# VH-VL binders against q0atu2: the designs that were tried, part 83

Target 1, 119 residues: q0atu2
Amino acid sequence: MLDKKARIRTSREYRNVFEKGKRLSGRFLIIYYVENALDNNRFGFITNKKIGMAVIRNRIKRQLRAIVREYQGQVKNKHDIVLVARAGIGKSSFEGMEKDYIAIMKKAGLFARNANKID

## First folded at step 3 (VH-VL)

Design va4 (framework fv_ivicentamab_arm2)
Fold by ESMFold2-Fast, scan of step 3:
Structure va4 (fold): chain C 119 residues (1-119), chain A 119 residues (1-119), chain B 110 residues (1-110)
Amino acid sequence: as target 1 above (119 residues)
Amino acid sequence: EVQLVESGGGLVQPGGSLRLSCAASGFTLSSYAMNWVRQAPGKGLEWVSIIYSGGYTDYASWAKGRFTISRDNSKNTLYLQMNSLRAEDTAVYYCARGFSEPGYSFDLWGQGTLVTVSS
Amino acid sequence: AYDMTQSPSTLSASVGDRVTITCQASQSIDSWLAWYQQKPGKAPKLLIHEASSLESGVPSRFKGSGSGTEFTLTISSLQPDDFATYYCQQYDSYSYPELTFGGGTKVEIK
């Protein structure tokens, strides 16, 4: 689960990311992202009714939060990032969602540069 | 209307350096994933490098450490800095705009600029 | 990385012919494939994205089909402007960051 301070919570904050942020689409996810004036990153999650029933949407939302939490340390600081699940995500595996997240975040330039464990 | 114009190609000795430029008009470069693609004389297309909308960069394995992709948002221009050039780097270099979803297919290409590495 | 095998390397055809070019991925890429046309001395031009979605301004005689590992570009009635080299390109999320092109198919006058 993500800490309260790392979550986008108000409709005003979501709207700001959608209106002023950049958009990048992946296979199962769309991200909207904008730099914030805080000392930390914040994440929002949107799973709309087109994905499926509440039980499926809640499962997807939990899995996305777990993925974001796992890679939290690699995200460049001071960003508000909203993940929007695409309709087809309900048929994806956890590993499929994870790979899509990594690919999108790298494409957006939001992952810090990593050195290999060996040269 | 929308176009990409490359410049900076020419004849270079092995071990030399060259910087290619790609000037964009009719759209904002920083909103897209921008790519360099090359084509050796009589050969097929080969992807070189990408800079994503957020500024993250990736390279073909053979280009890492020698080539650097960058952009100047104020000039709406994409660059490719090429160092330690080899005869096998001889090719026409195209800049290309990523289209549709995560910037994978290329809907707009420059005319290309020829780089010849002699000997 | 995902290998893209394009065949044939060269084909000879006459105006009015139906020509078929195939592209095979070493692993499933769903529908994440584009087709390009390149005329001598020119930059490539995007014809089709997502395997079958025709780019604006491209003639309807061009058709893309396929999914998974096997893809086809068909030109139903070859015109003089269609003598060119054609390339497929994969952009599957699982192949990130590699954007792999096929080897190309040159469509020549018979």
Scores: ipSAE 0.005, ipTM 0.549, lowest interface PAE 13.8, mean pLDDT 84

Design va40 (framework fv_ivicentamab_arm2)
Fold by ESMFold2-Fast, scan of step 3:
Structure va40 (fold): chain C 119 residues (1-119), chain A 119 residues (1-119), chain B 110 residues (1-110)
Amino acid sequence: as target 1 above (119 residues)
Amino acid sequence: EVQLVESGGGLVQPGGSLRLSCAASGFTLSSYAMNWVRQAPGKGLEWVSYIYSGGYTDYASWAKGRFTISRDNSKNTLYLQMNSLRAEDTAVYYCARGLSEPGYSFDLWGQGTLVTVSS
Amino acid sequence: AYDMTQSPSTLSASVGDRVTITCQASQSIDSWLAWYQQKPGKAPKLLIHEASSLESGVPSRFKGSGSGTEFTLTISSLQPDDFATYYCQQYDSYSYPELTFGGGTKVEIK
């Protein structure tokens, strides 16, 4: 579980990231990201109906949250990041999603140097 | 003090199997990308396999299907299961810790364990 | 698949010399390159990651530079402790999942 303060919750907050943020696409994921004025990172998750039924979309959201939690210590502080699942993610493995997340975050320059991750 | 200690090396006949262990102390192994790197006598370094902090694994193309990387979080230990060994697999095998970000460069190494594949 | 070509394979130098080692990737790896030092009978030691980021505790005489396909490691004033074999390593996980080391450069006393 991501801490409550680490979640983007309101439509206004999502719009801010989409409007002012940068966009980067991976194989299964698109991220939108912008620096915030807070002391922490916040994450949002969007699964489109094109991915599949609610059961599949909810599974994908849970898996993405687990991946984000797993790597939260490596993310540069003070960013709002929205993960948008692409069509086809429902057929990917957990490991495939994890690999794509790592690759796209590194490409975005969002992984901090020497961040320590404690599980 | 953070430390990696390999064990399990030895003499094995071609076609045989061997399991290497790498015991971590002073840090939580599952929080890092962990690697196996080998070095044949008098030769250069060669990457074998990695396991991401979240559990995704990958292998050098020549190792795929023969070698398996794994970890046991309860023992804070990394493993390399080597099957169908060949004379060309003779090398010192190092356990190496990837930087928490960006992963795959190795800030901590074990002392190595020698594997000799010979009749 | 990336080939990493390291040159020279052997370098003879004296204490106080400036030495430069080159590493060339067959494809662009952006800045995803590390440099290691290995002394006989010992495990390698990380000197530099992300092409130019010096590791904590590594002397400032070591400098990494470059991006894309051409990289260099420079030792500005060679010390007795620096006679060793040096390796570069690419880790461009965006394009190729395998990690690749250069062939090594042995820096020996003249």
Scores: ipSAE 0.006, ipTM 0.544, lowest interface PAE 13.4, mean pLDDT 84

Design va41 (framework fv_ivicentamab_arm2)
Fold by ESMFold2-Fast, scan of step 3:
Structure va41 (fold): chain C 119 residues (1-119), chain A 119 residues (1-119), chain B 110 residues (1-110)
Amino acid sequence: as target 1 above (119 residues)
Amino acid sequence: EVQLVESGGGLVQPGGSLRLSCAASGFTLSSYAMNWVRQAPGKGLEWVSVIYSGGYTYYASWAKGRFTISRDNSKNTLYLQMNSLRAEDTAVYYCARGLSEPGYSFDLWGQGTLVTVSS
Amino acid sequence: AYDMTQSPSTLSASVGDRVTITCQASQSIDSWLAWYQQKPGKAPKLLIHEASSLESGVPSRFKGSGSGTEFTLTISSLQPDDFATYYCQQYDSYSYPELTFGGGTKVEIK
């Protein structure tokens, strides 16, 4: 679960991301993202009824929040990011959603470069 | 069954005002992005306005300042207040349900209500 | 705002024909495109969303394809019920929460 401070909560805030942000599409996910004037990242999540019944949509939202939380330390600070689930996401695995998220975030340049130690 | 029924159309003089209603049954309006779309006689479809599930509104540039979209959740009814009407506003006005937020395809439409602006 | 150019504006066809309608966006809209069918005096009916996803109850002879700036709606074996006007609609909320429809294509009996 993400802290309230790290979540996009209002229609106004979602609108700002969609109006000013950039977009990248993955296999199961679309992200909209824009730099914010805060000292932290905020995430929003959108699932539509074409994905499936409430039990499926709730599972997807829970899994997406878990993925975002797990990789939060990799995300460059000061961004508002909205994840929109595509219709096909209901048939994806957790691992499939996770791989798609990582790929999109890397493509967007939103993942910080990890320090490597080589021999 | 799910249904949208518009009312309030009619003949109005240029410069006049008119309020359209759209009654929803079989679903909860406030859970969807609700839209107004118009069509002038013999012409194509033109998007007018949206009210998002969270209450945020957006308008076509030509409608800003003259038209106001709103809803009454207790009556499960959508409204369009139209002011300073012009001959160019003559059209059938449809209310339409947005399939997903923030982007919208319209999976449910009302029958439409005719607004004629003429002297 | 994106310009949506739909072509042709009118086409004549016979029952059993394959009909293709095209829709061009002035900028990439990815796959955020819907297709509608409208019969005289009636509200539009959603046929396809997200460029290629067929709506429940819509016959399989309707097919949407394309991505980016070029999209097509194909009716593989035209039936009497298919003579109507068809509209594409972009709903790419990337830059603006504005919806734009194409100009429409009227499919008439030959």
Scores: ipSAE 0.005, ipTM 0.552, lowest interface PAE 13.3, mean pLDDT 84

Design va42 (framework fv_ivicentamab_arm2)
Fold by ESMFold2-Fast, scan of step 3:
Structure va42 (fold): chain C 119 residues (1-119), chain A 119 residues (1-119), chain B 110 residues (1-110)
Amino acid sequence: as target 1 above (119 residues)
Amino acid sequence: EVQLVESGGGLVQPGGSLRLSCAASGFTLSSYAMNWVRQAPGKGLEWVSDIYSGGYTDYASWAKGRFTISRDNSKNTLYLQMNSLRAEDTAVYYCARGLSEPGYSFDLWGQGTLVTVSS
Amino acid sequence: AYDMTQSPSTLSASVGDRVTITCQASQSIDSWLAWYQQKPGKAPKLLIHEASSLESGVPSRFKGSGSGTEFTLTISSLQPDDFATYYCQQYDSYSYPELTFGGGTKVEIK
């Protein structure tokens, strides 16, 4: 579970990321991201109904939050990042989602890669 | 204090299988990205595979489908299962610790273990 | 995967010489480059990470520089302990998981 301060909470905040941010697509995920004026990162999560029933969407959201939390220490500070799940994500393994997340975050230049992971 | 010790190398016939082990001491292996790097006699260094702290694995394109990286957290040990071995796989195999995740340099190396694939 | 081209392949030098080794990436890797020293029969030793950040315990005569596609390792006054093979390694986010090493530069006694 991400802290409240690490979550994008309002429609205005989501709108800012979509309108001013950059977009990168992976196999199962799309990210939108923009620098913020805070001292921390914030994450948003979107799963559309094309993915499947509520039980599937809720599982995907839980798994994505777990992945983001696991790699939170690797993300460069001062960014708002929204993860949008693509329709095919429901058929992915947890490892597949994790791999896709890591790949797109690295491609975006959002991972800080020069400190040991010791958490 | 902190140390990596490889074992399991030896002579194996083409088409055979071999499992390498890397025992870590002085630190918790699962907190780091762990790697296998090989070096053919008289040749340069070549990255083989990694496993991130979160369990995500990746492989060099030529290793995919033949090699499997894994770890046993209870034994603080990293493994490389090598199948369908070829003469070109003859090399010293090093276990190496990633300084950061997911892109990283290697701050700790084992002594290496020699794998010879010959008839 | 980014191709890493290292030059020269072999370099002959005397104690006290200034030695320069170059590493070229096929496309920009920002500063995501490390340098290693390998002595015969030994595992590689990390010297420099992030192109120019010297590892603890590594002598100050070793210096890394560069960014983008061209990187240099300089040994300002070669010592007997420095005769070894040196490797560069890229770890750029777009190329990962394919961590790529240069071909190596053997620094041997003249």
Scores: ipSAE 0.007, ipTM 0.578, lowest interface PAE 10.5, mean pLDDT 85

Design va43 (framework fv_ivicentamab_arm2)
Fold by ESMFold2-Fast, scan of step 3:
Formats: sequence, structure tokens, C-alpha cells
Structure va43 (fold): chain C 119 residues (1-119), chain A 119 residues (1-119), chain B 110 residues (1-110)
Amino acid sequence: as target 1 above (119 residues)
Amino acid sequence: EVQLVESGGGLVQPGGSLRLSCAASGFTLSSYAMNWVRQAPGKGLEWVSIIYSGGYTDYASWAKGRFTISRDNSKNTLYLQMNSLRAEDTAVYYCARGLSEPGYSFDLWGQGTLVTVSS
Amino acid sequence: AYDMTQSPSTLSASVGDRVTITCQASQDIDSWLAWYQQKPGKAPKLLIHEASSLESGVPSRFKGSGSGTEFTLTISSLQPDDFATYYCQQYDSYSYPELTFGGGTKVEIK
């Protein structure tokens, strides 16, 4: 599980990222991201009804949190990042979502360190 | 046709070290979350460690600091380096492949390799 | 990590019997539970994933059910090939990083 301090918690905080942040689209994900004034990163997750039924949306949100947690050590510090699931994500594999996340984060310039260097 | 074959088990003294190998065939190991699971004689299954497709690693709380999971993509082989071994580490060690969605149940297992820690 | 408790630890049954094994999670794991069969001297075999989804090649007499914190594996008409130890395993992403197995249920010949 992500620490409480690593989560975007309020509608106001989500709105700030959408209004001031940059946007990049992947195959299954869209990210909105902005530098924050904190000493840590914060993540938000959005799954809308176009993805599918509640059981599918809850699975996707859970899988995305797991992916973000796995790679949090590679993310450049001081950013608020919101992941928005695209309609087609419900038909993706876990590995497909993970690959898309890595690709989009690299393209955004948000990956500072490879996980292999930590191990 | 897919297969996992473990090797490297044997008798080792308390405080000693041992490295286990798991050779994968019929699929690309780095595309999956790969796991080590152990089973003490007459006991149940116990999860040991995971290396995700992206290379991030995690461990059971009791394994941290003593065990290291790694892989060599050029050899399509998974490893478990075990240090500071205790009698309680005596078990058959299995490597197991994570199911692609959501990726944490195990659809493919090796035959296991026995590690005995005894004086 | 979430604790997983299986009951019973051992059960005795005859060919043709209906047997039920229960698995309880210490916290809500939705449907993120798998069931495995292990025969003596062999590696475990995946039977069911996502609580109720039967793996390819597994006989239809095996059925998984439940969600949240309580799950069951039912074998509707026990065959000689089914005398084995069965394990449940949770893989809820909120239980990161640890994956937890139940203690196992040994199905023995009566």
C-alpha cells in the first residue's frame, strides 16, 4: 500500500493537477503531472464508468496502485501525478498496464533511476 | 511448451550460504513476475520473494537482509541467493511464474530443489 | 500481509463424496484468491484463480466460490485422483508485498 503522504486525497488537489499539470497519453493510461512544493511524490487514480462495471474498475484501480508502488523509487521527487484509465484498459493485461506506465513515465522525463540499480 | 527447472539445493551448515537457480524454457522470464516459494518437510507453502517484470524486488519480512532474488535475462534464469542460513530454512524451494492478470497467482511451477540446513 | 486460515486441516472422505474446504482472509481481498492442489512429492498445481475461475484442463467437479473474506473450494464428486493437499492463496495488491497461503487441507481416504 502507498503511504498516506504519497496519495492525492482531495478534489481540490486533483483539480490543481488537471489545471496546472502537463498531460501525456499512453495506450491504456493518461497521466497528468505537476511539480509540487513538497519533498515527496503524490499519486491519484481515476477509473470512470466507461471502463466497465464496478468489479472491473476496482480491479484496475488496485492493479494501478500496485504498479505505482512497485516503481515509486524510480520516480523523480516533488511531483503530483494523476493516472486516468482509458476506456480500453479493462481488456489489458497487468503486464500491458505496467509496460504502458513505464513507457509514459519515461516519456514524461519522470524516471530518475532504474530499479535494477537499487537491487 | 513451458518449463521451470530448479537446481542448486543441497546440505549446508547453519550460518552458511547457497545460491539456487531456476532455468526457464518456452517463454521469456523477464516478461513475468517470478517468485520463490518454499515448503518445509511436512509443512505448508510459504512465499519467499518476487521479482517483477520491470526488475523491482520484494521479500517476505523474515527473508529481508538474508535472501536476494535476481535474474539473468541473457540466460533466461532466476536466482535466489541465501545467506545466514538457519535450520528453519530447511525446505523444498520452488520457483513459480505469476499469472499475467493480475499477476500474483502461480500458473507454472518448477519441480523444486531441496535445501537442508544442518550440522 | 493478510492472514489466511484454512479449515479443516485434514478431512477423510470416500470416492463419490462432496467435500468443501474453507478459506478465511483477515481482511477483504475482493476475489483475489487462488486454489492449488498438491500431491505428495510434486509441485502445486493451480486449480482456480480469481476465486471462481477454473484453470484450463481442471475437471468441472472443482468449484470455487466466495468473495471478500470467506471462500470455499468444493469438489462435487470426489475421485481417486483428488486425494491431495489443497491450499488457498491471496494476491490482493493491498497486501503488498507479501503473498499469503492458507495452512492447507489434506483430503485423505476414509
Scores: ipSAE 0.007, ipTM 0.555, lowest interface PAE 14.3, mean pLDDT 84

Design va44 (framework fv_ivicentamab_arm2)
Fold by ESMFold2-Fast, scan of step 3:
Structure va44 (fold): chain C 119 residues (1-119), chain A 119 residues (1-119), chain B 110 residues (1-110)
Amino acid sequence: as target 1 above (119 residues)
Amino acid sequence: EVQLVESGGGLVQPGGSLRLSCAASGFTLSSYAMNWVRQAPGKGLEWVSIIYSGGYTDYASWAKGRFTISRDNSKNTLYLQMNSLRAEDTAVYYCARGLSEPGYSFDLWGQGTLVTVSS
Amino acid sequence: AYDMTQSPSTLSASVGDRVTITCQASQSIESWLAWYQQKPGKAPKLLIHEASSLESGVPSRFKGSGSGTEFTLTISSLQPDDFATYYCQQYDSYSYPELTFGGGTKVEIK
């Protein structure tokens, strides 16, 4: 689980990211992202009914949190980032979601240059 | 109004080095993912390298260690430094602007610059 | 990186003909595919992105379709301006970071 400080918690905060942020799509994920005025990053997670039943959506959300936590140190500081799972994510593997996350974060310029050194 | 113009191509000996330039006009280069794509005479298109808006870079597996993509935001210019050139590197080199979503397709291309590697 | 296979390599057609070009990915790329047109001595021009989304200014006679591993570009009524080489390109995250093009299909006058 991510620390409370690292989570987007309120509807207002989510709306701010959607309205003012940039959007970038990957195979299984869409991210919305905007710089914040805090000293840390915050992440939000959205899984729509199109993905499947609650048990599937909860599994996906749990796996995405794990991926985000694993790569937390590579993310450029002071951003609010919302991950939205696309309908097709239900067919992906954990590895597939992880690859998509890395690719989309690099494309957005949100990964530090040394992200290539991930073991 | 928007344009990309390549320069720096020419004849170079095997083992030599060459730096290509791509001048952008009508838009801000740093706001986009910029790419190099090459085409050997009479052959198909081959992706070479990308620099994302945030400055992170990636390369085709065969280009790693020999080619370096970079940009100068103050000059609105993209570069490709090519080292240890081989006959197989003979091609027209295009710079191309990446559409940021979804992934990268290329909506704007330069006219290309010819690199010939021969003794 | 994913292999992208185009067929045919060349085809001969007359003005007014319906032309179909196929692109096959070695693994599923969902809909992450673009189509380009290239004329001799010129840079490629983007026609279609995300398998079926026509670019602004591209004539409606061009249509992209397909998903997964098989994709087609159809020109419903070939015009003189359409004799060119066509390329598909995948941009799927599973092939990250590599972007791969098909081998091309040359559409020649009969």
Scores: ipSAE 0.007, ipTM 0.576, lowest interface PAE 11.8, mean pLDDT 85

Design va45 (framework fv_ivicentamab_arm2)
Fold by ESMFold2-Fast, scan of step 3:
Structure va45 (fold): chain C 119 residues (1-119), chain A 119 residues (1-119), chain B 110 residues (1-110)
Amino acid sequence: as target 1 above (119 residues)
Amino acid sequence: EVQLVESGGGLVQPGGSLRLSCAASGFTLSSYAMNWVRQAPGKGLEWVSIIYSGGYTDYASWAKGRFTISRDNSKNTLYLQMNSLRAEDTAVYYCARGLSEPGYSFDLWGQGTLVTVSS
Amino acid sequence: AYDMTQSPSTLSASVGDRVTITCQASQSIDDWLAWYQQKPGKAPKLLIHEASSLESGVPSRFKGSGSGTEFTLTISSLQPDDFATYYCQQYDSYSYPELTFGGGTKVEIK
C-alpha cells in the first residue's frame, strides 16, 4: 500500500528527482530516481496527453500504482522514484507494464538482491 | 555537430494562427526537455513553454490556452502552435535544449524565427 | 513568478576592465540561476548554470557567484568579444515552472 508518506506530491519534489536523479528507460516506462534522506521510499507517477484520453491515462496511472504497491517491499529503501509513462503504454497489457517495471528496477539496481528468496 | 533550426515565422494578422517548427540534428530530441523562448524586438527574453523528455508540457501563464508545444520524434522536430495571436506576441521565437532534466536552463539554441503580428 | 532585477541596465567599459553585473531575485532561488550572453542578431549563449558552474568552452575570465536572492556575474579582464547583452535566468519554482529572466545588462564600448 502506498501511504501518503510514500508519495511524491509537490512540483519541487518532482523537480529534485528530475534534476539530481539518474534516468533509465524501459519499453513502456522511464524512471528517474535519486537517494533521499528519509526512512522510506517515495513514488511519483506521470502520464501525459500523448498516451490518450483522460480515461486511458487514469487507467494507466491506477495500474502503475498497483504494480508499485505489489513490489514495494523489494525496492531498496531511501529512494525517490518517478515513473513516466511512454506513449506506447496505452497499448500494453497490465502484465507487460509489470514486466517492464521489474526489468528497469533490476537494471537500476533498485531491487534488493535475493528479494525473491523464500525460507 | 549539434544544432537547432527554426522555421515558420512570418507576418500574421491579429487573431490569426501560426505554427513554428524546430528541426534538430546531431542529437535525439526526445532524450531532452525542449523549450520555446521569445524576444520582442529590442526587449528581453521571455520563456514560453517546455516539453519534458517524457512528453509532459508546461506553459507560461500568459501562453496557456493559446499556445501548444509538441514534437514529432520520427522527424526529430519540435513545434509551437500559436493561436489567437496579438500584437504583443511579435517576437523572435527560439527553440532551446534543456541542459539537464527537467530542462530549465538552456545549453543549445536555434537561430530564431521572427513572428510579426500586425494589421 | 519570481521578479528578476538586473543592474546596471547599461554599462560602458574598456578592454581590460573588470566588470560586474548584479541580479536580484524577489525571493530565494537557492543557486538555481543561469547567465547568458547575447550578441546583436544572435541567439543567447549559456555561460554559467547553477549560479557558479562554468559551461564547457566558456573562458575562465567569466565567474558567477551568489546564492539565495543576490547573484553576480564578473568578467575579470574584458575582451573585445565580451561586448554584448547579458541575462540572468532563475529556474526555481515550488509549484509550477515559471522560468523568468532578468531585464538584461548591455556592456558597450566606452
Scores: ipSAE 0.008, ipTM 0.545, lowest interface PAE 13.0, mean pLDDT 85

Design va46 (framework fv_ivicentamab_arm2)
Fold by ESMFold2-Fast, scan of step 3:
Structure va46 (fold): chain C 119 residues (1-119), chain A 119 residues (1-119), chain B 110 residues (1-110)
Amino acid sequence: as target 1 above (119 residues)
Amino acid sequence: EVQLVESGGGLVQPGGSLRLSCAASGFTLSSYAMNWVRQAPGKGLEWVSIIYSGGYTDYASWAKGRFTISRDNSKNTLYLQMNSLRAEDTAVYYCARGLSEPGYSFDLWGQGTLVTVSS
Amino acid sequence: AYDMTQSPSTLSASVGDRVTITCQASQSIDSYLAWYQQKPGKAPKLLIHEASSLESGVPSRFKGSGSGTEFTLTISSLQPDDFATYYCQQYDSYSYPELTFGGGTKVEIK
């Protein structure tokens, strides 16, 4: 899981990201993102019913959280970021979702170029 | 065809260091989250550390600062560097492959390598 | 870290018996639980992932059930090859960074 500090929790906080944030689309993901006034990043996740039944949506949401957690050290600080799964994500592999996430975060300029190369 | 082979275990004095290796064949380590899991003689399984496909690492609370997980993708080999060893670290150490889907259950294990820490 | 309580720690059974092992999480892990079998001197073998999904090649007498905080592994008709130690393991992303195993249940011949 992401720490409480790293989660977008309220409808108001999600609305702020959608209304004031920038939007960027990948193959399977859309991100909305905006700078925050905090010292940390916060993430939100949306998987709508167009993706498929609850089993598929829950799997996708779990996999996206795992991906975000895995790469959190590379994300530029002070952003609220909402990941929205596109309808076609149910046909993607975990690796496909991971590659799409990396690509859109780089395109958004949200990955730090000098982030520590862990190994 | 798909295999993990550990090596590097042995007898070491308290306060000493030891490096374990885990050679993978039949698959690419960098496509998976790779783990170390240990088992003290006659005791249960304890998760030690993970390196995710993207290279991010995590550790059990007692392992932080003493153990370092790493991999060499060119050699398709996983490592565990163990420093400041204690008698309580005596265990068989397994390397284990975590599935990207369904997320970090361990479908492939090595045979294990015994680490004995004693004076 | 999520505590995983496994019970019983040891049970004695005869071939043909129905055996039930319970695993309890200190907080909800949804369905992110795996079951392993370990025979003496061997590495663990994955039996079940996602609480109830049987791994290929695992006999149908093994069944996993449950969600949230309470899970069971049932062996419907115990065979000689089933005398082993069994472990549950949670891998809920919300428990990150730690993956936690239960204490194990040793199934011994009566």
Scores: ipSAE 0.009, ipTM 0.564, lowest interface PAE 12.5, mean pLDDT 84

